# Ledger of designs, part 6: VHH binders against Mechanosensory abnormality protein 6 (mec-6)

Target 1, 343 residues: Mechanosensory abnormality protein 6 (mec-6), of Caenorhabditis elegans (o01811)
Amino acid sequence: DLNKRVYNHTPGPCRVLTDNYKGTAGMTYVESQKRVYITLGYGRAHDLKTKTGIAFYKTNRTDGRSQQEMYDLIEMTINWNGYEYKKEFIPTGIDSYSSSNGRVLLYVINAHPNHQCIHFFQIVESSKLNHRKAICDPSFSSLQDIAVVGPDRLFVTNMAAFGRGWAQILEFSLQTGQGAVYYYDGSKLSTAASSLIAPTGIGYDAKRRILYVGSMIRESIFAYKVAKDTTLELLYEMMLLTSPIGVFVESKTGDIWIAAHPVIHESAWHYTHPENQNIHSPSQILRIRIQEEGNSWVTTEPYANDGATISASSSVVFTDEQMLIGSSFGRLLHCDLTHSYIT

## First folded at step 1 (VHH)

Design d06 (framework vhh_8emy_2)
Fold by ESMFold2-Fast, scan of step 1:
Formats: C-alpha cells, structure tokens, sequence
Structure d06 (fold): chain B 343 residues (1-343), chain A 121 residues (1-121)
C-alpha cells in the first residue's frame, strides 16, 4: 500500500545481536536445546566472497556466559557427506523436528537460483550438522518457508511459478495465482494447495492441526485444517493490512507471530539494491490470538520500525518472553517482552 | 559455458507465420525459466513471452497475446516461439534469454546471437 506509515515502538528493551548484510532470513526454535537456528546469507550478489551458513543463538542466559558472549551467534559446521551442492548453499527458510528420543532434524531451503532444494540435516554434537538428503523437484521455482509436521514430513511454500526476476514481477502484477503449498511425506511430493497468490511464511499448530500460510500480495494469512490424509480445508482468511513474510506459531498458546513488510514497494526497491546501506525498508511484527468464541481473533503489534534499526523483517521467533527478529538484509534483533497483554 | 542459439527468422509478408527455435547448452535447461525478448532498430529491448522451468506457467506481452505461442522441450533443451498473424511492428531481432534473477539490471539477460524477423510487403 503506498499510503501506509510506520510508528516506531518496541515491546521492551531491544538490542542488535549482529550488524552485517549477510542476512538472517530464516529461524527455527529448538526448545529441548534452548536454541534458535538461523540461516545466514542473502541472494547472490556480484561479490561472491560473502559467506553463507547456519548459526545458532542460545536463549538460555543462565549458562554462565559473560554479557558479551550472551549475545553471540555460534556458526555450525556442516558435514555434507559428499553432497554436490556444498559450494552452492544459499539457505533461507528453515524448520526443525525434535523426536521423542532427543534427535533433532533441520530442514533448510537452498534458494540457489539454479538449484531450488530442501536439505535434510541432523544436529550432532554441539555445533555440527550432518547432511542426510535433499529434494530438488522441478516444481521448486521460488521456495519460501517450511512447516514440519513430523520426521521428514513437511509442508513448503512455493511463492511463484517463476524464480526471482522480471517474469516473477509480471506474475505478481497480474495476480494470476501461480503459488502453491507442497507436501512431502518422506518419499513423495504432492500439491497440498494451489492457485495461491504469493504464499510466503508457513507455520503449523500441531495441537489444533491448523496450518497457517501467509500471502504477501493479498496481505493476509490463510488458516487450513489439516486432515488425517494431509489434505487441507480452508477455514478462514485473516486480513492483516500488511505483507506477511515469516510465520511462527507458539506451541503452548497457539498464538501466531508474523514478520511483515508494512510498505511492500519500499522492501521491493531494497531487494533490487541489497548492497546499498542507505536504503532502509520498514519492519513490523504482529501477534495474533484466536479467540475461544469461534473464528474471531485479536491482532497486536509488539514491534514496528522504520527500517533504521532492522530493515524488512523476514522472520520472528518468540520464546520465554524473548523475541528474535531476522531480516534478509542482515541484523538480528533481540527484544525482551515487558508485558504480554493482548488488547 | 552458457550458450543460446536462435534460429527460424526471416523475411515474411504481413499475416504470415514463423516458428523460432532456441537450442540451449552449458546449463541445466530444465531448471530455468526462459524468455523471448525482441529489439527493433533504434528501440530498447521488449519482453515478448516467458515460460516456467516445468512449462506449466506461461505469460505474454499484451502486443502479442493471442498471436504468439511459447513452448519448450526439456529433453532436447529447446525453446520455441510460434508467431502467427505477423505485423510490420513485429519486425525485430528476437533473442532467447535465460532468467537472471534480481542480481542483474532489468535488461541484463543472458542472450544468444539473435535471429532477425522482418515483416514487410
């Protein structure tokens, strides 16, 4: 929307954990480890010396680290087990599965322009990832985000029929609805939903069996009931008046957290010039609580910024009264929530 | 080495048809969206049509919609443009182009040598 404005506010004290343009586009929370895993990197630029990878941030502040060490990211070492894409890894969307036996699996989108794949990793030792397999379907043209529903079973959003470039811009302008949600059952990929307009963030509420899918262009969240056979039934569409990019679902409450681009034309301009440090695009975090009396909901805005502190928020995680915000343009923001009241 | 080789152009009269072909090599053809772009003398490049990597999604410029048809054959690594009801204003060099993503300027396509289409009586 051209007429949207952002008023800066925070839910409590905030601090920038990293100040670089490597990007922090995707995040997933592993409660058993008290860690958030973060994808590092951004789209391919002329300077190909920029390093990509995966790091974690510890949410537990009582483990004896110094104040300086409390806010550091720790990079993971990746064992590719001979896999051919180890030199062409551009990680974006990420999600995790913690098994009852303590095993933690990570699923990561490789947004490489020529090789759109989902990589399957297992966390081993304290800071190592073992690559297990990848799926690289020809239908993967613009993968955005993953919602894990079980071990090696996941939903994934594909935003557009065309990859990043001029044809995708035309596709969005015509609003032809070429986006989809795919489902992988551990062996086969199928189409779970089609004819979607720019689906982005995706999150799963396991307790209620509801899948939430953001639509960047419609400025809404679609809520689907997941049937036993994994087919999706549309329950409702929640209008946000902002472009959702990342979706996070709190396991305990079912609250839906959204990282959004409130002024989409500014973030679109920023994506064409990611190296320009003078460009700031706004960031916004929404929290949605579904009411007990039917399909009504309450939306609050814990965070908003004009882009100077963090541009184009792309991911959010909330745990233990702490909020982390990531962006494809870099910086990782950590905020303490002083109050969790919903208006 | 990325190579795109266009063929099928020529001199035709208004109302005629032509089929353009583009042979691709040096990359995984089935992984890329492909485009046809044309450039008339003294004008900038004009996008004509696009096709997704799988071939399932297709777009056309308004000036050619209903007259032109884009298709691809991934096993043979070939892109096609069937041009019907040609008009003098369709006269241009036609380029096969591979999608470059947002890393490059709007007009920065990886192009072949081009094939000249001239529509004149």
Amino acid sequence: as target 1 above (343 residues)
Amino acid sequence: QVQLQESGGGLVQPGSSLRLSCAASGFTFSSYSMHWVRQAPGKGPEWVSSISSSGSYINYATSVKGRFSISRDNPSKTLYLQMNSLRPEDSAVYYCARDQGYEYDFYDYLRGQGTQVTVSS
Scores: ipSAE 0.000, ipTM 0.329, lowest interface PAE 15.7, mean pLDDT 80

Design d07 (framework vhh_8emy_2)
Fold by ESMFold2-Fast, scan of step 1:
Structure d07 (fold): chain B 343 residues (1-343), chain A 123 residues (1-123)
Amino acid sequence: as target 1 above (343 residues)
Amino acid sequence: QVQLQESGGGLVQPGSSLRLSCAASGFTFSTYAMHWVRQAPGKGPEWVSSISGSGDSTNYATSVKGRFSISRDNPSKTLYLQMNSLRPEDSAVYYCATGSDYYFPEWEEYDYRGQGTQVTVSS
């Protein structure tokens, strides 16, 4: 809701993990490693000289690290394997695939304003990424987020026909529905869904074969059944009172975690002045549980902040009763959950 | 109606080879990934191997990699599992299954499975 004020609350004790980077826009959880991989910095809203990269945060707390080291991020080194790209690397959306043999693949959106690609990496030697390939389709105008469904198989959201600028603002104002979800099958890119209004976060529930797609402007989540041939069937649209930006699906429960902008005009203002540390835009995390009949849901709000602690929450991961919250404008927040916010 | 029918199981000695077959009907076989899953008495199901619809991609559980080979013949709608250097630990009912190739295959991912074929490796 545009006129709604945020009441600050937390699900348990929280701490800020980093202020050094200008953004923590995307996160993916790799359970086999007990690690969250985080994309750092962004060029679409911040100065392109901002330090960018990929780091991980360890979620296991019993590995013998000191209290000082327990909350540190560890930066990944990238081996491009001779890949020549024409633009800077500005990582935003990220997702992962883990195989039974311990191999982990990362898929990362390079959201350079003029040319956007998805880069395919393999994790090697603990803190190194080997580049495997990239896809740089002309239709990639405003990529937001990735949902991996298998090795080198993924859905990706494209928010608008135009990239960041006045044309995109006009597109959103007219609600022309030029957003899409693309599907890559390891060889070929196809359109899985079209005529969407500002699709943002995307998450996949592998056990239930449901794909969740956020719409920033509609303030809703679309739930699609994914068929064996990867075609999408719309099941329902969950109307929210807030703009979803990031989506995380808890695989064991099917719970949907959403990083949201509850006052979208304040977030929009912040995006036009990203270097101004005096501007605060609200953050909100929702947890949604779909009821047995599949046509109703319960929404809880484990976290909300007026922007002073973390502005414009853009990503969320939940694991081991721990919640990580990222933002396009910086800071990474770690909260321990002391009570369940689910009914 | 989707039907999967396994065959080729039996009693063999350690070190022997066996080839399992699965005859599929009721769906467009060439467009679906196929899987082999085994279950030993008193144990949960264990994924063994997967093959893409085209046959171009295969994957194997660590316990069988280098010994087992999965293949398919799309014109005859048949899935195969060639099992070499069999060990007592390979004794199980082997099921042919179809499901999503989207994520790492787990038992709950499979939409359909056959009735199974018993493989016993003992002296």
Scores: ipSAE 0.000, ipTM 0.147, lowest interface PAE 17.1, mean pLDDT 79

Design d08 (framework vhh_8emy_2)
Fold by ESMFold2-Fast, scan of step 1:
Parts: C-alpha cells; sequence; structure tokens
Structure d08 (fold): chain B 343 residues (1-343), chain A 123 residues (1-123)
C-alpha cells in the first residue's frame, strides 16, 4: 500500500463536467431514462454553507443539446412531503429500481455522522423527487453503499461498528470484523452477512443473482450467490491489491466496475481534511470480467490518475462506451472509451 | 374524485388496428405512471403496458410487444394505446389504471377506476 505508485492513463478523451459541486460520492444509472443520478456535496459536509443535493446527467448525446448544455448536471428538487428531518441532508450512497411499469424509485444514504438513514424517493415530473419514507436503524453507524434487488428491497453495507474517529481507526487496525451487510425486505431490516472487515461498495447482478461486496481493508471483492429466500452464500473472494470503494455492475455484460483507492493511507488522511483542495489522493478504476466457468476472472485498469485530475475516486458508472467517475472530495469526470480494456 | 374514462374499442377483423384513449381527471396526471390492463371473460386482469410520468420509458407484456405502443399527452391529461396487428386473443375489456404515489409493495397494485372499453377481434 505504502510503496504503490500510479501511472496516469485514460481509456479515451476525458473532460471534467461542471465542478460547481464539491463531492460526487455516489451514482446510479437508470437505463430506461438514459440518466445517471449523482449525490452532491459530501466532501464539504463540515462546511455549514455547503450546498448538498441530487442531480442527474443525461447520457443520450443525440437529443440536439448544445455543446455547453451536453455536459451540464440538472439539479433535482426534493419534495419532503412533510417529513421532518432536523439533521442536514448529506447524501452519499445511492441506487435505483426501475419497475417493469416505468416507475423509478431512488434510495439514498444520508451519512450524517451521528444519525444515519436511508431515504426512499420516487422520481416524478422529470426533475422532482417525492420523499416516501426513511429507515433510521440504530445499527446504522457507518453506511457506505446500497444494492437494490427489487421495489423497496435492498442490501446495504455498514463499514464499522463505530463512526468516524479514533475508535473506528482502532477497529480497522485490529481488523476485528465488525462490518456487516444488512437486508431490508420492505418492512424489516435483518443481517445478511456479518463479521466483515470494512465493507464498502456493493453491487447486484440480477441476471446471475450475484451480490458483490468490496472490502477496503482486505483489498478484495466478495461474491455471494443470492438465494430465492435472499440468504447469501459466499462463492469466492477476488483479490484486487487495491482498496475498493465503489462497485458498479453492468446489467448487459455482468462486468464489475470498481472505483478504488490504490494508496489508502493518503485517502484516509484526505477524509479527515475533506475541505483541503491541496490534498491529492490517487484514483483508480478497475473493470473485471468473470469467465464462463465462474472460477476465474480478468481484471483491467481503464483509468488511473495521481489525484491531480480527480482525487480518491469513490464511484463509477459505465454505459454506451462512456464512463463517469465521481469522488467524495470533488469533480465529476466523463471519459469516452475508444479502446477495449477487457479480454 | 379520481376518474378514468376509456374509449376507442370496437369490433375488428384480425390484422386490424385500433387506438384506445383514456381521459383522466381528479388528480395531477403528470405525477403518475399510467398502465393499460385487460380482462377477458372468466379470466383475471392481465397487465398490457406501462408508461412513466414523462413518457420517456415504456414497457410491454411479451404477448403484445412489437404490436402495441403506449403514449401520453400530459397537457391534455390523456393516455393512448395504439394496437396494431390485432389477434383474436387480444379480445378483452381494456382499462387504464394508475398506481397510487404511496405504493411501496413487492408488486404493482393496479387501481382500476374506469368502465373499460371492449375490444373484440373476430373474423
Amino acid sequence: as target 1 above (343 residues)
Amino acid sequence: QVQLQESGGGLVQPGSSLRLSCAASGFTFSEYAMHWVRQAPGKGPEWVSSISTSGGSTNYATSVKGRFSISRDNPSKTLYLQMNSLRPEDSAVYYCAKVPYDYSGLEWYFDLRGQGTQVTVSS
């Protein structure tokens, strides 16, 4: 980890989308709408004047938009429907469900340090979110990411027993395995997997019924078979030699995209000083293809940067030969893929 | 009071086309996904097609995919179903339906509020 270095490269031409937003920690792709929904502002959560929210990026490039408008983010308006949330809204992990009936549901982690919830929204009128409910379980100490498996049915990672601070650092140093994956069935929360070491990104392959869970400290991805009763069976662990933070599964191919921190001690320090723009932590995107036997995989690296272009990448989405990379500390990067990076 | 009024049904020969309409009132039409559901005599309701709030996303039952096209006009609060290459098995009463905003269940619950429009395909 200490001696790792990054060689800067891109899969094709890249551009920074509007950097008016600090922190683009989570993203979800809604294919039926040709939109990526993005959580905004996390990296400046300690700045009382920081604007947070949710916006979307339109992936369809053939709709006659001007060149200036093509890469702009469109902010969502939130209708809280009388929900009285007295803590600040600090959105991070996000996932979506598109029903066969055209309804799109959005699930968002509110990562307030002392009070963490998952908020349930419905997308209405193109740019409006109607709040439906929230779950704020006392066990939500360090929520990271969501994998939706059906309407109001989801897995969520909880990284540690303690929130940010010295207790969490000690927990990670001792590798006591206090992390978990919870499952919500629309009514009740249960523990789907326990004794995990710093689980982070999570993604679901609906075609193969496989749940992928990143472990930041182990530098690996766990692959679980999801049974018909939603219980998890561990199939294998994929070693990455880098710390996975975000996981995205391509629905069409089953390819696993990972936003990773190759030098975790640098990104950990950045998390303690998120407002400091002089801190640059390396960013890395991996693409994994599972071979047909399921017993082997090929890992490629379509993107890597020393942190100057984008620091500590935390989310990735891939669609139609284009890739979006987000970071908790700022910038949203868009790249066109002009060459294949997987065999 | 929520009201949905279907029209456009009739008796046609196999291979013919029909366009069904659903006029909505009593709710903010543009805030709801809309659906077409059909019911043949002695059978339960069968979902046919759905359209998102903006009209940007559509879905179809396997039995009608490629033949039927759902659309909506939010300013006029009207839902449409264009039915091409009609078959005898398409004969049913057709209903438009909305799902309540607050629905969070495991499966879509259809709220049938109209009288329906009869489609009969026979030679």
Scores: ipSAE 0.000, ipTM 0.101, lowest interface PAE 20.6, mean pLDDT 77

Design d09 (framework vhh_8emy_2)
Fold by ESMFold2-Fast, scan of step 1:
Structure d09 (fold): chain B 343 residues (1-343), chain A 122 residues (1-122)
Amino acid sequence: as target 1 above (343 residues)
Amino acid sequence: QVQLQESGGGLVQPGSSLRLSCAASGFTFSSYYMHWVRQAPGKGPEWVSSISPGGGSTNYATSVKGRFSISRDNPSKTLYLQMNSLRPEDSAVYYCATDSGYLDIYSEYTYRGQGTQVTVSS
């Protein structure tokens, strides 16, 4: 870990997108709209001056927009529909479901230190979200990421028994395995997997019915087959030499994209001083392709940075030879892939 | 109380255009999503298109995207479907529908109208 080195490289030309908020912790891609929805303001957990919200970025470049308009984020307006609005809305993990009747549903983790919830929204009009409901289970101590498997049906990772602080650091040091994956079926929450060590990013391959769960401390990805009753069967564990934080699955290819922290102690230090712009922690994006045999894989590294351009990458989306990278500490990066990959 | 009345169907040749209308009454039209759903003989209902309450967002089934256009006029409480480049496969009874609410995305559409027959034949 202490001897890890990051060599800066990009898969093509990259640009920093306009961001009115400090954090870009979570992203979800809605193919039918050619939009990526991004959670903003993770830094609110550390600094109450940080603005929070949800915005979208359009990936379609054929609609006649100017160069400036092409790279702009558009903020969503939230209608809470009489729900008891909490002042500290700290959106982090996000995923989406597109229905056959044209509705798009968003599921968003609110990472409030004392009251962690998952909020259910529907997209209405071009830039409005209507709040539908929330689940705020007492077991939600350290929610990280969501994988939607159907309308109002989702898996969610809970990293640790304790929230961020000294107790969680001790928990990780002792490797007691207090992490879990919960499943919500539209009405009831249940435990899908337990005794996990620091589960983080989660992604679902609907075509192959495989759920991928990252483990930050084990430096691995768990692959589970999802049964019709939503029971998980462990297929294999893919060992990485890095800490996975965010997971994105390409629906067409089944390729797994990982946003990772290659030097975890530097990222941990950065989390204790999130307001200090002079602290840089490395970023790394991996792309994993499962081989035709189904039990072996190839890992490539399309992007790596020492943290000066983007620190501690926490989310990634890939579509149409375009890659978006987000971070809990801010900056949203757009890269065009110039090398041909057979997918 | 709630009523939806479709019109504008007929017999046309392949490549022709038709505009369907749906007149709504008995509810606050401007506050609801509106949909077009079709059903061919011997087949189940197929969703065709949806439009948001204010008209700012539209969605289409892959089979009709680029050929059909959904619109609404909230003052007159009317929903439209402009159908261009019609194909024999578009032959069906077309229904106007509204959602009961955000949580019932798999429920049958509430207040489905009486339907209007579209036949595309040479």
Scores: ipSAE 0.000, ipTM 0.133, lowest interface PAE 18.2, mean pLDDT 79

Design d10 (framework vhh_8emy_2)
Fold by ESMFold2-Fast, scan of step 1:
Structure d10 (fold): chain B 343 residues (1-343), chain A 123 residues (1-123)
Amino acid sequence: as target 1 above (343 residues)
Amino acid sequence: QVQLQESGGGLVQPGSSLRLSCAASGFAFSDYWMHWVRQAPGKGPEWVSSISSGGDYTNYATSVKGRFSISRDNPSKTLYLQMNSLRPEDSAVYYCAAGLEYYGSDYLPMDYRGQGTQVTVSS
């Protein structure tokens, strides 16, 4: 769109993958399986008419799959093990834990307006999820994203005191700081950080024990040192000049990948009209490398789009010179990196 | 010094009920998920039921759902399995297991395991 300030560019060849569910809000990478697990259907689930689910995408480019099959999503079957509240499954934020014995656990936010929960799954038989438990705390008013720090131990962002609606819009306009980061230790939920302004994406660097939390309204990332008792110490705030939505930490480098909304009022308007295919909100991916002393960084922009290819990017994963970009409003984009965009 | 000791097994007729108990010592019982796993002669171990550390969440294998009920008493450090409408295919050695995580049907990692109690359902 020539009326937008965003300049379209890609890090290499990109392909739009088939998204029949019209929403790819959350992604997590499982290196041991060479798979990205993706939550589907969120952007259209507000009317409860759309199909939702979880699928995986294979990142292994040297397997025996045909060219036609290489870019397909494979839907997971969910065994709810008798869980009663499965009817209103609206999956969004997702993260994973891989154990040394090959077990993979998935943690998924259910963004149901009346019953916000985090569901705990185990991957079984390649394409099946076994439901293990759910956490449905009364404080869960606006859950956004999960950062797993160990088996059944996780941080989760809660964006606002009020759910979606006029009260939340007023809350953001006043910048009252009602957002929080909660911590679950496998048994108890506690508040790890409070008085945050619209916390969104969250990612954990296990090697450095640093937790990164995005703030949509402040247009920044907070970096916290995670102590042995899981208390958080604020190290610094990185200003982005854009609204972070999704955060991904690359395990090998510690690089921070951000899916961002560069024009927040356009993405906010899109959320009020999710069914309108003519609304295009700009998408932006940033890559951040922290320098040696820890409080300086280099930011690059490997991807930007006016919204025509992918609208309002909400999640990103990077692995093996491949980048995947998701959006709450649909489209999943696969890009190959032909050269480095970071120093 | 971690110990899990099952009891309550026996020989019963089809349609009968049994209540299994597992007494735990030597670890922080209230911090652990607890599980029942069974093993029939000539078969591998089969997950039966799980209960969360606080007792808020329970899961059951499809084969026992509606017939078995898992419960725990954290003050007494005891796990229970109420087995109703027993069938010949329920015959197995039943083990109490403790772990920080839930077990799926295909994976049975255990931090601690008991000696087992024999359940035989036969006319």
Scores: ipSAE 0.000, ipTM 0.158, lowest interface PAE 16.6, mean pLDDT 79

Design e01 (framework vhh_8fcz_2)
Fold by ESMFold2-Fast, scan of step 1:
Structure e01 (fold): chain B 343 residues (1-343), chain A 122 residues (1-122)
Amino acid sequence: as target 1 above (343 residues)
Amino acid sequence: QVQLVESGGGLVQPGGSLRLSCAASGFTFSSYAMNWVRQPPGKGLEWVSGISGSGGSTTYADSVEGRFTIIRDNDKKMVYLQMTSLKTEDTAVYYCAKGYSSGWYLDYFDYEGQGTQVTVSS
């Protein structure tokens, strides 16, 4: 079982952009700004003193910045506009919507154990987020990731009926299928798909109108056609032999990028001890290309690591020969792709 | 306890202008963002525009950007929607909505009454 023993490799030269933040669990790419927005602090958020927030990385590396400044993250200032509970902000999943007039909206999961919400922000003045509203539904027990399909319209994954702990471990062991995909239409929440087994990462291909949903326990990706009424039709299930956590869809090619945990029991152990920096769990990035009319796909592995460089990869973004990899436990990895992978 | 009263709707020709008003009571007005939402015939509610508690930031749906302006007067506890270059697609019942909840439940709209009908017709 080759995926049980990770062979370390990179697609080109890689560098760690930050060790200062306790987690980099989610990221979203805003092409119009040439920026990747990254959620910070998730893996140590049980400690109320842990700094959390949102920062961005500039993908335009030829804009006159010095070599020392080229890889720096810039922290966003959050204007909460009077919203209570801002001290309970534990950001994880994130996605964005860019309008034709340059307005950018961010949608962020707050993964606080007892108060799970989706926060709606607008980017203003380059480095400021204005809080617009929050959605906190009693059904939100284990929110993972967001796929935006329009302004204030989004799909969100809820992994399990129980939050992290013994009850969720039992739920996964029995494979009872208590996970769901919810849809928010700008005013109300509805269930788009139910009876799912541990849905995690979610990504939307707007050009092809296909929604990809990862299943951690099934070790697969579900591909759904999104109808005009937002009803989901299952097209196929892609088996990965690894646990998908984050999903990113490359708009130009339709390629599906997966941040995965190749040895799920090791990452599960890591999640029970997030404060311990000596625990390392493997990381894996997959790139999937769906073949024409073949109902088949080709999977390549641009990156794999035993966990020493980056543990339990949870998010990935690929843009213009650059790859960023995030983790709930810290570190943000940047790699240049020196060769395009043939799929 | 929260009460929102909309007014200013009516019939207008394409390309015309109209100003909607919303009188708010029952909450600390300046501490909450205010929104306009609309329901076109045969469609669901759609968000139109929002303004922060201080009035320092505004946001608009793509379909109305550059044509609509949201304004608030915190002393009078009023929010307004100035609509210009109206299109037949802007025909809807318009509702004023308080933007933030306690975060406990899915309830970010808090409006009273029927809203105000805007009809754009030749």
Scores: ipSAE 0.000, ipTM 0.142, lowest interface PAE 18.1, mean pLDDT 79

Design e02 (framework vhh_8fcz_2)
Fold by ESMFold2-Fast, scan of step 1:
Structure e02 (fold): chain B 343 residues (1-343), chain A 123 residues (1-123)
Amino acid sequence: as target 1 above (343 residues)
Amino acid sequence: QVQLVESGGGLVQPGGSLRLSCAASGFTFDDYGMNWVRQPPGKGLEWVSGISWNSGSTTYADSVEGRFTIIRDNDKKMVYLQMTSLKTEDTAVYYCAKDMGYYGSGSYSFDYEGQGTQVTVSS
């Protein structure tokens, strides 16, 4: 082996999408609408003047929109339906469910520092979210990401017993494994997996019934078989040699896309100074293809950057030979993927 | 099992040129970045050049920038290193290496194997 620093490369031409938000922590793809829904503003939310919200980006670039409009994010209007108590909305992890009757449900982590909840929305009138309910549990100390398995049924990762701060740093340093995966069945919350070390991104392959859970500190992905009763059976652990943060499962191929932090200590320092736009942390996107029988895999790196173009990549979506990359600390990249020597 | 077979090395005078070849098998070649790494006599390994899975990006060590060119042919499962303006400091065994990902300490690691190919630059 020969170890070295990250070097920059792209899978094809990339564009930085412009908007007034300063973070793009989570994304979910709704194929029936050809839309990616994106949580905005999280990394800057400690500055209370930072705009937060949810927007969508259209992936079908053949409609009648102007060149400028083809790359614009469209902000959603939220109708809270009289939800009496809501702390400042700091959206981060997000996932979706499309029903056979055309209804689209969104599930969003509100990562308020001292009071974390998951909010349940329904998309109405193309650009409005109606709030349906929230789940807030005392065990929600460091929620990261959601994997929806059915209407109002989801897995969620909780990274650590302690929220951000020195106690969480000690927890990670000692590798005591206080992280968990919780499961909500539409009524009750239960623990699906426990004693995990810094679980982060989570993605579900509905065709194969496999749940993929990233571990930031172990630098790996855990693959679980999801039984019909939703209990998890660990199948294997895939070593990445980098810290996974976001996980996306490509519906067409079953490929696993990972947004990763290749230099953990730089990203950790960035999280302690989210308001400082001069801090750059490296970004990396991996693509994993599971070979036949599921007992081997191939890992590729479509994208890497030293942090100057996009810092600390935290989310990725791939659809129609297009890749979107988000970060809690700003910028949203749209890349067209090429499979040739020309772009 | 990953197999990488390097060839094209030899003796060349300073200022000369050589083209190294690497034939890959045992993995899905067009899913991985490829690299060239060298080991000079009595020294440790030194990364030389890298190329992305689709040839969309190439990168070079400062010591070879402008003199070496990395190319890949996915149909033939080959990666090449075109070396020009060779210097005595380029004398080394050259290895072809598959990208193994980034290590959490901030390092990018490579899987290299095979006999390598010897490049000697002397008068």
Scores: ipSAE 0.000, ipTM 0.105, lowest interface PAE 20.2, mean pLDDT 77

Design e03 (framework vhh_8fcz_2)
Fold by ESMFold2-Fast, scan of step 1:
Structure e03 (fold): chain B 343 residues (1-343), chain A 123 residues (1-123)
Amino acid sequence: as target 1 above (343 residues)
Amino acid sequence: QVQLVESGGGLVQPGGSLRLSCAASGFTFSDYYMNWVRQPPGKGLEWVSGISSSGSTITYADSVEGRFTIIRDNDKKMVYLQMTSLKTEDTAVYYCARVYDSSGYWPEYFDLEGQGTQVTVSS
């Protein structure tokens, strides 16, 4: 029985950066630029009236920056470079690769319900994205998130055999394990893991070569060792007592940040009625620190909300004592960390 | 075995003060975080305040910050909630709840082991 309750708290002062976009579903951090790139308008996949696109948010705080500038999202201009995309662009999952020569590549899931693709972009001229290519595989039924491991090399989660609707709900209820993790090597797509139950967020620890995959229905994170040939070895499963949706790995520490839906039946109801402004789904952010030998971990909860401030948290980024929280239903939160739940 | 007993509730007028007490037994009190949570009539549980095992970390819900003070006494195995400037919206059954620190969650989903104490703020 899912009779859990969420108790409101924050790690420090939080502020709403914007509520103009219905859906801030994915985020990636580019350290070299001190920027978080954010996918906007996922609510349009649910027929909500919203603008879609990609924007960035600056994380560096200097005395020369105005209060207005601290809350501004700067929208990217997309140059499709002759690519004739015939369906609406609804960006959701996103990840990035920064090269030593300063080149930044973005990889973005297009969450169109029936035909999903991953679009490959390069950042140019500070606020412009040049489209490089797209992969649109028939197996892409329910793409969720991307973990980049190198230039044009990435893992991607596919949550279910069926797209959004009653067939997917039945699939989850029967727990048939139709989810997968795919790997793209720059040329070919392959299956890296199969028979997964509702895989969602995915994150990669490059220093330890560990891939973390969330399972919404199992309420857990799977940790895989990534071999030199990119095959996955399951190391362990971390039980969370909550449904992970987004995963972010902090590069400096290896800490795992999770955006979670603690009461999943309320989130599922909200997904079926996204236009109803009176529905609030709880939000929860977890931080996991793996102990040095990898045989134990500590899980803390830096943020939780009953849904009134932010509903159904779907993404999180942590950098320089700052936390950003996004949601598939809207709002983008910025919190400064003044409390530590680990130390 | 484990027992938490809340007391100190009652009827008070808006702007008034009350002090709630929670007496713990059956576990090593000094090893647990302690919390106050409340349930308003017809609504779900709302977290109010928390205090670490040593007392060094104290947190409050935004709705009570500056009005409520949480205190613990490890020798007496007690946690208290001093409430001032009470509002009608503070009307609820108040529970104290322990958090299993070894689980790493802060705050966690709470198991309510006591009967609670009723606070009614009414003119």
Scores: ipSAE 0.000, ipTM 0.128, lowest interface PAE 15.9, mean pLDDT 80

